# VHH binders against q9xw16, part 1

Every score and structure here is a prediction.

Target 1, 132 residues: q9xw16
Amino acid sequence: MSGWNAYIDTMTAAAPSIKRCAIVGAADGSVWARTEADNVFKASEEELKTFVALFNDVTQVPAKGADIEGVHYVVPRTEESLIFGKKENTGFFAVKTKSAVLIAVYEGPNEVAAQVRKAVESMQTYLNNAGY
Positions, changes and structure headers below are counted from each chain's first letter, unless a header gives other numbers; antibody chains aren't numbered by Kabat.
F, E and O are the ipSAE of ESMFold2-Fast, ESMFold2 and OpenDDE, as the mean of both directions, binder to target and target to binder. V2 is 0.75 times the mean of E and O plus 0.25 times the DockQ between their complexes.
[cut] stands for letters that were removed.

## First folded at step 14 (VHH)

Design y4
Fold by ESMFold2, look of step 14:
Structure y4 (fold): chain B 132 residues (1-132), chain A 123 residues (1-123)
Amino acid sequence: as target 1 above (132 residues)
Amino acid sequence: QVQLQESGGGLVQPGGSLRLSCAASGFTFSDYYMYWVRQAPEKGLEWVSTISSSGSTIYYKDSVKGRFTVSRDNAKNTLYLQMNSLKPEDAAQYYCATDAPSGEPDLYRFDYRGQGTQVTVSS
């Protein structure tokens, strides 16, 4: 809750199509910061623990997809530190840093997805360089 | 502008086989991932398979793994889906999709997809 909320603000400002996002611990899915108020990120502790464990082997994810906030997403492909999901006109991007997973849930056509990805990957790079 | 044209659908009995094709134009086909999706009546689009630009990375939805084989011929700008051991649950309109031009998969955009190709499985 400390200074991590500023990183939430940075990502949402960089990509206005982000509706909700969070920074969670890579080991256990504990919430370090999230969007709140009218845009609360509402994934359960159990769901987040399951979700961050997907980064142990991202190649297994496309076969079954992934769940965030009780919504099931298609994961059509992955990259080493990136899982992204699609469901109709909405989606998510999630990236892993050394200590955290950044999750951004967006709405809009695929043209806005690149902006969301850039926002989370820029933060991923920043946190990795800072040792997180 | 990206254009995709599906063909090869038809009516088969359970256990039968079909081979779908997707002809692509309006982009550098060999640079992009390709996808198969399908839609049954009154249902949303369902992702089926993914193939990387070179063909070296392939993913399948669990329910089709072992029965479907995706492939591509980059010299002919064509994506294929070999469907074996077809089940009634596989009956749908099949569409191909790409992450061209943005680099992000566009599984749900109808403005550059063709009409799809119908697969019907009935005894």
Scores: ipSAE 0.554, ipTM 0.796, lowest interface PAE 1.7, mean pLDDT 90
Fold by OpenDDE, look of step 17:
Structure y4 (fold): chain B 132 residues (1-132), chain A 123 residues (1-123)
Amino acid sequence: as target 1 above (132 residues)
Amino acid sequence: QVQLQESGGGLVQPGGSLRLSCAASGFTFSDYYMYWVRQAPEKGLEWVSTISSSGSTIYYKDSVKGRFTVSRDNAKNTLYLQMNSLKPEDAAQYYCATDAPSGEPDLYRFDYRGQGTQVTVSS
């Protein structure tokens, strides 16, 4: 389909623990690409709109957590362009580029988080350098 | 081995104060974010506060803002939580937690915590 699907494939290949992944517009949460088939990223448009808006003021996010696909995650801390959350043996990493938000939901022991973060931040760097 | 030991809990009346401490060892304390979390009976683990490695970035749960103050002394490897104007709903087992080292710099382990210290608020 779109060229954005290749970036989804790149992230999921780099971190096998990623179960679902999406690239969405930073302004409105519109879905540019997502995992499909057996691992469909299922966040609604309304939920994504709310989620990407968290990046407008990340300082408030730890206090209230974040919701993805109807699941509530604890957010221990944030960075300017990074929101991550945890729920038992699952979690997510979300990074913001100039125009997009990359979201990766992972499952597994806590040790897999490092690989997931590296995958999404590598893509973040690539897209930023490309002007996205 | 990462070690966290909370202390300072106790029984206070509503409106009272407590100062919690957390002694850390087994890792470079000054390199890591530290957290306070709490768990009341029959409730899940609840985030209370976050403080960055240098102390320059701090977050609070809304319900404790203005009442609780988190701080750290990196020279003493100690985390603090000053709790003022305590309310019955603050009663819980309080834990300090960290993104403990795992050998992978991009891994953050929020689940490392001590045995906790009990805070009870009752008239």
Scores: ipSAE 0.020, ipTM 0.387, lowest interface PAE 5.0, mean pLDDT 89

## First folded at step 18 (VHH)

Design d2
Fold by ESMFold2, fold request of step 23:
Structure d2 (fold): chain B 132 residues (1-132), chain A 123 residues (1-123)
Amino acid sequence: as target 1 above (132 residues)
Amino acid sequence: QVQLQESGGGLVQPGGSLRLSCAASGFTFSDYYMYWVRQAPEKGLEWVSTISSSGSTIYYKDSVKGRFTVSRDNAKNTLYLQMNSLKPEDAAQYYCATDAPSGEPDLYRVDYRGQGTQVTVSS
């Protein structure tokens, strides 16, 4: 999808602790944009299809956790359109829009996690308002 | 600032029960999610259970569901974990954690600051 890479740049600029991120289709996990070069977001199409399906019932996610990029994360709780995972000093935030799921993988202490969440939620709001 | 103190661990036989407690101070306990986590020697930290600030939403790791019950008493600032049908795999140092003192109600990681309490399951 043309132009989606600018949104990747916006999220990573808003929260420098984001190491990798992607925008994927909510229905099938297809990659619309992702970080590239030295920090390529490396999830497979099969993994992303499974991942976005977690949003069909977020209440089931904490019991088993979630996988992204071949890494298993603890999900201690969820919200209606938000899944976040923890593993040691790393984590992810994923938010769902009308058409997409935004995924950001970060490294750092809890203080940087708030910046990452703010960045993905700001983009979530923007895309929803734009009809995506 | 945030103070969490775990207690109630001990040695039990397989199939036994223990009740863990977590005394909280230094924050408004009733405003925050609480968690139980555990760590066995040379293993990573393992999440066990989550309870919302009101107690209305509860999650368990799949391997403890049906055997463990988390609860809280907001008037006493205390979190509990009732552990029944204990198995050798449950042996670990148990910690409570909270999202406090963060400014974000949806904290992105659990935090534990107590010494923990040891649960040992042996025959």
Scores: ipSAE 0.408, ipTM 0.702, lowest interface PAE 2.2, mean pLDDT 86
Fold by OpenDDE, look of step 18:
Structure d2 (fold): chain B 132 residues (1-132), chain A 123 residues (1-123)
Amino acid sequence: as target 1 above (132 residues)
Amino acid sequence: QVQLQESGGGLVQPGGSLRLSCAASGFTFSDYYMYWVRQAPEKGLEWVSTISSSGSTIYYKDSVKGRFTVSRDNAKNTLYLQMNSLKPEDAAQYYCATDAPSGEPDLYRVDYRGQGTQVTVSS
């Protein structure tokens, strides 16, 4: 419905391995847009609130991992404004913009991770330039 | 071809120490993050530690902080894990792993992980 859905579509089109995707408020984890229907992003508001708070100190995330949609992911390392996790043939990329957090959950061979990362980071750059 | 070979595992009593080594070849070791992971029987792969290419960035699993120390010698293409004050729950097959060529951690892919070395902790 909102204009944010277009960005969801853009990311999922850029990386077909993305199974679920969401754009949430960086301050509170409120959902601005998400994949729906058969690919509904299922993270709760409480979970998202906790997740976005991880960006307050990304250096602490590896020690604890990250949870998305009730799934615990290993986070071997973080980068500035980037949290990514792994679990077998699944993973996620989460990037922080000025005001949002973009989360993409993917499934498939690990080779697809680079494409997923590129998709979310491209959107990150776009949104940052747009002031979001 | 990426090759990683872990060594240094063994049987120790609780409170004991081991020093694991990982010999790397087939890639520019000094350009990549390195990781230690472990897998205990009937448990999934567990991340233990991360060290950046230069060693300037290091992360530990909370349960091993203060007891384990990761280090690397880029001149020797070797990764180390000093494990002190070992606990029974530390018993596992320990693997070293590296980033994929894209720079992405790929802990679950055997192509970027060694065969492992067994660590057993028992009184």
Scores: ipSAE 0.702, ipTM 0.862, lowest interface PAE 0.6, mean pLDDT 94
Fold by ESMFold2, fold request of step 23:
Structure d2 (fold): chain B 132 residues (1-132), chain A 123 residues (1-123)
Amino acid sequence: as target 1 above (132 residues)
Amino acid sequence: QVQLQESGGGLVQPGGSLRLSCAASGFTFSDYYMYWVRQAPEKGLEWVSTISSSGSTIYYKDSVKGRFTVSRDNAKNTLYLQMNSLKPEDAAQYYCATDAPSGEPDLYRVDYRGQGTQVTVSS
């Protein structure tokens, strides 16, 4: 669909355990690209707006947790531009760039999670360097 | 001091079957989730299957669902993966893994896994 779909493909290829992912606008959560078909990323407009606003003060997120796709995650860790959420076999990494938030939902153990984090942070760096 | 040892890999024809085993020691096996992951050459680690501590909850990657069966024997501290209808894309080094004792990801930390066992599918 959009040119942003190529970045979705790049992340899912780099970390095969990413089940769903999206690139959304940092200001309003508008969807620029997402995984489609059998693994469609299903977050509402209201949910995404709330989700990206978490980056306005990441220090409050561990106490509250985070919701995406109707799932509530505990958030054991945040960094200035990164939120990590976990629930049972599923987790997410979200990173903020200048203009966007990258969200990757994965399944698997901590070793898989480390690869997912590396994939989204590499894309974060790439987009920041490109002015996004 | 967690130790995991995978075994049961080998060379198989397409459509064939293999049964992998993972012997665990150095932790209370029955308290923790166990995982199978795999890695093909020049690719990242790929999650394959998850089984809860009791064995009552099981998850599979979509591409192996219906072909692979994970199980565990908590009395023997052993995890299993029965792989049926093997395809060339299943060829990889297979590892068992656990989140014990950490349970939390870290960018520069590697969780406990064994040395792996190679599955090769001739085609």
Scores: ipSAE 0.145, ipTM 0.576, lowest interface PAE 5.1, mean pLDDT 86
Fold by OpenDDE, fold request of step 23:
Structure d2 (fold): chain B 132 residues (1-132), chain A 123 residues (1-123)
Amino acid sequence: as target 1 above (132 residues)
Amino acid sequence: QVQLQESGGGLVQPGGSLRLSCAASGFTFSDYYMYWVRQAPEKGLEWVSTISSSGSTIYYKDSVKGRFTVSRDNAKNTLYLQMNSLKPEDAAQYYCATDAPSGEPDLYRVDYRGQGTQVTVSS
């Protein structure tokens, strides 16, 4: 287990509704850590490269939506360092730090989504303060 | 209790226009993002447009850009969707929606959507 796996564990512990989670390089989408075993985060490197590039101009993301693990999500709106998507009873939150993108895919109602957002944004703040 | 009521739907020919309205009550309308979504028969819910509380931020689905215009009147607690150059693929039940109390849209729940208004496009 890499040092970054500890942050995956922290997020998933804080939000049990997270089904899959990954920490990737903001520049190229390289995987630094991800959920494994029964909850393998399955996005390809090519897909992640495309995904992290969305943060270059978040204002264009709603028009096209976002794809993660071959699943297309509606993105109703974005924030400067936050992209979130919706699909039925599932969704994702992705936040950008200085050098990384944190992605959490969840299943459940919006009340559960709020907990997921809090978990990833908390980690975002921590990593930013740590210089990452 | 959030209450939304859509109106303005109808039957138009391809290339025609409609203006939808959404009357909002039961929450502070001017503090929330508003959304238009639509659902055609045997198809999933489709996001159409987003407008921020002040109207300063607007998003459109690519397929409706240049044809649809979203706006709002916070004094009247009303959301609008001007639809021009309508196409057959625009035919659907149109709903307005708002953010859930958590601050994120929950577009797939009926709790924060209206009953909808039917838009039909046919020659």
Scores: ipSAE 0.737, ipTM 0.866, lowest interface PAE 0.6, mean pLDDT 94
Fold by ESMFold2, fold request of step 23:
Structure d2 (fold): chain B 132 residues (1-132), chain A 123 residues (1-123)
Amino acid sequence: as target 1 above (132 residues)
Amino acid sequence: QVQLQESGGGLVQPGGSLRLSCAASGFTFSDYYMYWVRQAPEKGLEWVSTISSSGSTIYYKDSVKGRFTVSRDNAKNTLYLQMNSLKPEDAAQYYCATDAPSGEPDLYRVDYRGQGTQVTVSS
């Protein structure tokens, strides 16, 4: 499939522990694609606008954490283009490309979190190489 | 295997100070990030502080900034938390955590966590 939904499918296939994910515009948080049907990604427009703005200075994020889908996550540390959050046995990884932010929400112990991170970072690399 | 042992808790008055220690073994301590988390009765685990493997990068939750100082001594495989100006809301069981062995934060995995150390703030 040629649309943005194909990238959603690629990430969820690469890491089955991803329960919901989305690709959103880095400038405004607009949804380009998301998981649908059985596991709809349900963050609001307002929440996504606030969330993508965190990438303006990731070093400030650990102090306050981050909210996605109405759930508050602790952010124990960040990297230049990566924010990850933890809450009990769930978490998220978010990465920024030139034009987009990729968000993946997962469930499972930390052993599966590495698979999720790899999936989103692989897509980050692909989109950056494609000019996005 | 990873083993963490917390100590240094106790009973203090509001405004008092405590210094927590976390003795680490079973992994190369100097290669991994370390974390302090805490748990009050009937609450989930709450992240408190993060320190990088070298000690050069440090994060705190807002409510403890300026009052708590995390540090590490990589020669002694020991993580520390200096807690000043303690408040009743800081009372909790405190645990240390690590990225080891997966390389990702493992704040909630009780199998790697020690027994913790209790901090009680009361007059």
Scores: ipSAE 0.211, ipTM 0.580, lowest interface PAE 4.5, mean pLDDT 86
Fold by ESMFold2, look of step 18:
Structure d2 (fold): chain B 132 residues (1-132), chain A 123 residues (1-123)
Amino acid sequence: as target 1 above (132 residues)
Amino acid sequence: QVQLQESGGGLVQPGGSLRLSCAASGFTFSDYYMYWVRQAPEKGLEWVSTISSSGSTIYYKDSVKGRFTVSRDNAKNTLYLQMNSLKPEDAAQYYCATDAPSGEPDLYRVDYRGQGTQVTVSS
């Protein structure tokens, strides 16, 4: 099978601490691909629409944090196209491309977070270069 | 290794002010983000404020915005939190945290978090 699901596999292979991830449309949060089976990325259409809208001004996000899969995360800082959240030994990284938002939810100590970020940012770069 | 030492807490009445300090060593302080977090009795750690390595970017939790001011002196390896208009809900043990050395925030790491400094707001 071809398509967006191969990119999900690439990210999870690059950073095994990723437990769930998705590629969603930047305009509306529609799901283009996600982890499935026993690791289904479970976020509602309403939650994803709210989440991707945070990228309209990332500087406003730390004051209130962010929600993904019904979990509230502290967002201690942001970068131009990157929002990440922390909750104890779990977290997420989310990056925006031209057309999409890539979301990876991981578990593990802070030392694994760098690998997760690298996997997500590598895919961000690839999709941007491909026009997405 | 990263070492952080908080000071400046105390007992104040509601509406009072305190200035917290965090002395840092064991890393290049000017290269990293710094954070304030706090813990009230029987609660988890709560993020309060973030300041970038240069001090040019600052974030606050909504409930402290306008009352707290974070700052840093990179020549003295010191982080500060000026707390004004203190409320009973601000009473907590306050800790500083950093991105060092990983570059990712370590808000929950206890191993280099100092003893903290207690802020008590009476009545």
Scores: ipSAE 0.585, ipTM 0.810, lowest interface PAE 1.5, mean pLDDT 89
Fold by OpenDDE, look of step 19:
Structure d2 (fold): chain B 132 residues (1-132), chain A 123 residues (1-123)
Amino acid sequence: as target 1 above (132 residues)
Amino acid sequence: QVQLQESGGGLVQPGGSLRLSCAASGFTFSDYYMYWVRQAPEKGLEWVSTISSSGSTIYYKDSVKGRFTVSRDNAKNTLYLQMNSLKPEDAAQYYCATDAPSGEPDLYRVDYRGQGTQVTVSS
């Protein structure tokens, strides 16, 4: 288990509605860590490469949506370092750090989104402060 | 309690225009992003447009770009959607929605979305 797996565990523990999550390189989408076992994060490398590239111009993302693990999500809006999507009772939050993108896919009623966002943003802050 | 009420829908011919309105109450309208979404028969809820609290940030679905214009009047607590050059595929129940109190879009939650207004496009 890499050191990055600990951060995966931290995020998943912080928000029970998170089903899968990953930490990937912001530059190329390379997987640094991901949920495994019963909750394997299944996005392909090619998909992740495309996904992280969305952060190059987040203003274009709403018009196109975002795909994670072969699922297309609506992206109603974006923030500078935040892309989030919705699909019925599922969604994702993706935040960009200095060198990484943190992705959390969650399932549940809409009200759980706040907790998921908090989890990934907390990790974002931590990693940014740590230089990552 | 958040209340949203859409109006302005109707029947138009292809190429026609409609202007939808959404009257908002029960929350500080000027502090929230607003959204237009639509649902056509046999289709899921579809995002159409987003406008930030100040109106400075706007997003559109690709298929409506150049045809639809979202705007808002914060003094009147009203959201608008000007729809020009309407196409049959634009026919749907149109809803306005707002962010959840936490700031996340809550497009699929009925209590943060109005009852909708029907748009029909037919020759």
Scores: ipSAE 0.627, ipTM 0.829, lowest interface PAE 0.6, mean pLDDT 93

Design d2
Fold by OpenDDE, fold request of step 23:
Structure d2 (fold): chain B 132 residues (1-132), chain A 123 residues (1-123)
Amino acid sequence: as target 1 above (132 residues)
Amino acid sequence: QVQLQESGGGLVQPGGSLRLSCAASGFTFSDYYMYWVRQAPEKGLEWVSTISSSGSTIYYKDSVKGRFTVSRDNAKNTLYLQMNSLKPEDAAQYYCATDAPSGEPDLYRVDYRGQGTQVTVSS
């Protein structure tokens, strides 16, 4: 288990409603760490390459939405380093660091979403401060 | 509590226009993003447009770009959706929605959207 897996564990511990989670390279979508076993993050590298490229121009993402693990999410709005999506009682938060994209897929009401966002943004801050 | 009331729907022919309004109360309207969503029969809820609190940031679903215009009047606590060049596929119940108190959009919860206004497009 790489050091990046520890960050996956940190996020999932901070937000138990995270169903699947991944840390990928911002440049190419390569998987650095992901949830496994019963909660395998299933996005392909090709899909992730496309996904991380969304951060090149986040202003265009809402118009088209975002796909993760073959699921299409509505993206109501974006921020410079944040893309989040909604689909029924599910959603995702994706944040960009200096070199990575953190993706967390969750299930639950909005209160759950808030906790998930806090978890991934906290990790974002930590990794940015660490130079990643 | 958050109260939203949509109006302005109706029956129009393809190519026609409608202007929807959403009257907001029970929260500081000018501090929140507002959204338009719609739901057609036998289809899921569909996001249509987003406008920031000041109106400086606006997003549209691709299929409505160039035809729909979202705007807001914070002094009147009102959200608008000008719909031009309407198509049959635009027919739906239209809802306005706002962010939840946590600051996150929760478009799928009825608690943060109105009762809707029906838009029908047919010859």
Scores: ipSAE 0.686, ipTM 0.849, lowest interface PAE 0.6, mean pLDDT 94

Design d6
Fold by OpenDDE, look of step 19:
Structure d6 (fold): chain B 132 residues (1-132), chain A 123 residues (1-123)
Amino acid sequence: as target 1 above (132 residues)
Amino acid sequence: QVQLQESGGGLVQPGGSLRLSCAASGFTFSDYYMYWVRQAPEKGLEWVSTISSSGSTIYYKDSVKGRFTVSRDNAKNTLYLQMNSLKPEDAAQYYCATDAPSGEPDFYRADYRGQGTQVTVSS
């Protein structure tokens, strides 16, 4: 257990549609915390390293999409610190803080996406303000 | 209520061109990202292109880069897709779509997507 698990719990509590969630180092994709037990975030370290590197140039991501946990997602657009993808009734939101990337994979009707985004962006804001 | 109406589809030979239009109403068009998506037979919705509210940011699916050009006229509330050098694999129902109010692309929802226009590419 890590103090970062509290932030995982916060995000998952804020958005019940989040199936899996992780906080990883922005520099190398190292896992700081992740959902476990029945909702294990399964992305490998190699995959996460590749994923967080997407934030080095988010403008290139939409053309190619993004992979998380072996699943390929369509990325219709990006923002400076935001990558989000969709695959049918699933998707992810990934936001970058000063030193971390927060990833939330969700499942459900499309209307749940707003809640997921709000959850991760709220955490993003909090962590940024905290210096992380 | 968001209303989007595509037009300009048709039958063309490989290598041909089409220009799709999307008439938007029911929302402040100039404030929203717009998207082109397509659905070929036996396939799901596929993202094709993105254009920001101002048109300053544009993205394309790799397979259409250099061939398709997205643009918009905010004064006319119209989105365009110029499709050149069309290939058989481009044949699909083409839809324009917009963001959900929260700002997320939501073209999987019919209420943020038009009825579509059919593009057929055949020799």
Scores: ipSAE 0.324, ipTM 0.695, lowest interface PAE 1.5, mean pLDDT 93
Fold by ESMFold2, look of step 18:
Structure d6 (fold): chain B 132 residues (1-132), chain A 123 residues (1-123)
Amino acid sequence: as target 1 above (132 residues)
Amino acid sequence: QVQLQESGGGLVQPGGSLRLSCAASGFTFSDYYMYWVRQAPEKGLEWVSTISSSGSTIYYKDSVKGRFTVSRDNAKNTLYLQMNSLKPEDAAQYYCATDAPSGEPDFYRADYRGQGTQVTVSS
């Protein structure tokens, strides 16, 4: 991974309940950075290509939910640049920037979900302001 | 703080209709997203529908779209689910739920959903 790994470290430090995360290209799902080793983000290139395309119309996502790492998540609602999913005590947040999608998979009660959302949205804002 | 009470469940035949109600108190109902979720025997909790605080945004699980209609009356602090063309697979305990105070959906926790009302579909 290139210098984008520092952004992975920033998000996981801000929200320790993030188990895995990635920064991928919004156009094609190409991986710019991901968590590695014991916490490898395991989504395939084909899965990521399908996933980032959901941001073309987020209003269609709740009807069928979303898959990440082969796990199906309920998507109870979306926001313009945010897709989040729930599966019991686990979930994900995904946000779109100008050129990337940030994906964070977490475990824990909803108290930690708010921290994960803040971490991901803070990075979204930072990257958008930097032109990404 | 959150108090949710479902009602209107019952026994219906396949193809029948049923209207569920959810009375809300202990929070500002009109500020919060509301959800219908259900649980069938030996199954996990399943999301059914979402309605925004104003009622302007509505989502349905694909399998109920066109058959179920969610609505809310913010003046009466009440959420509704009209269920038409009921199928055996719709039989479940139905719960209404709301967001946690942090603003995220939390229908897996009992603190933010009601006790439920049973819907049984049998021929």
Scores: ipSAE 0.483, ipTM 0.758, lowest interface PAE 1.9, mean pLDDT 89

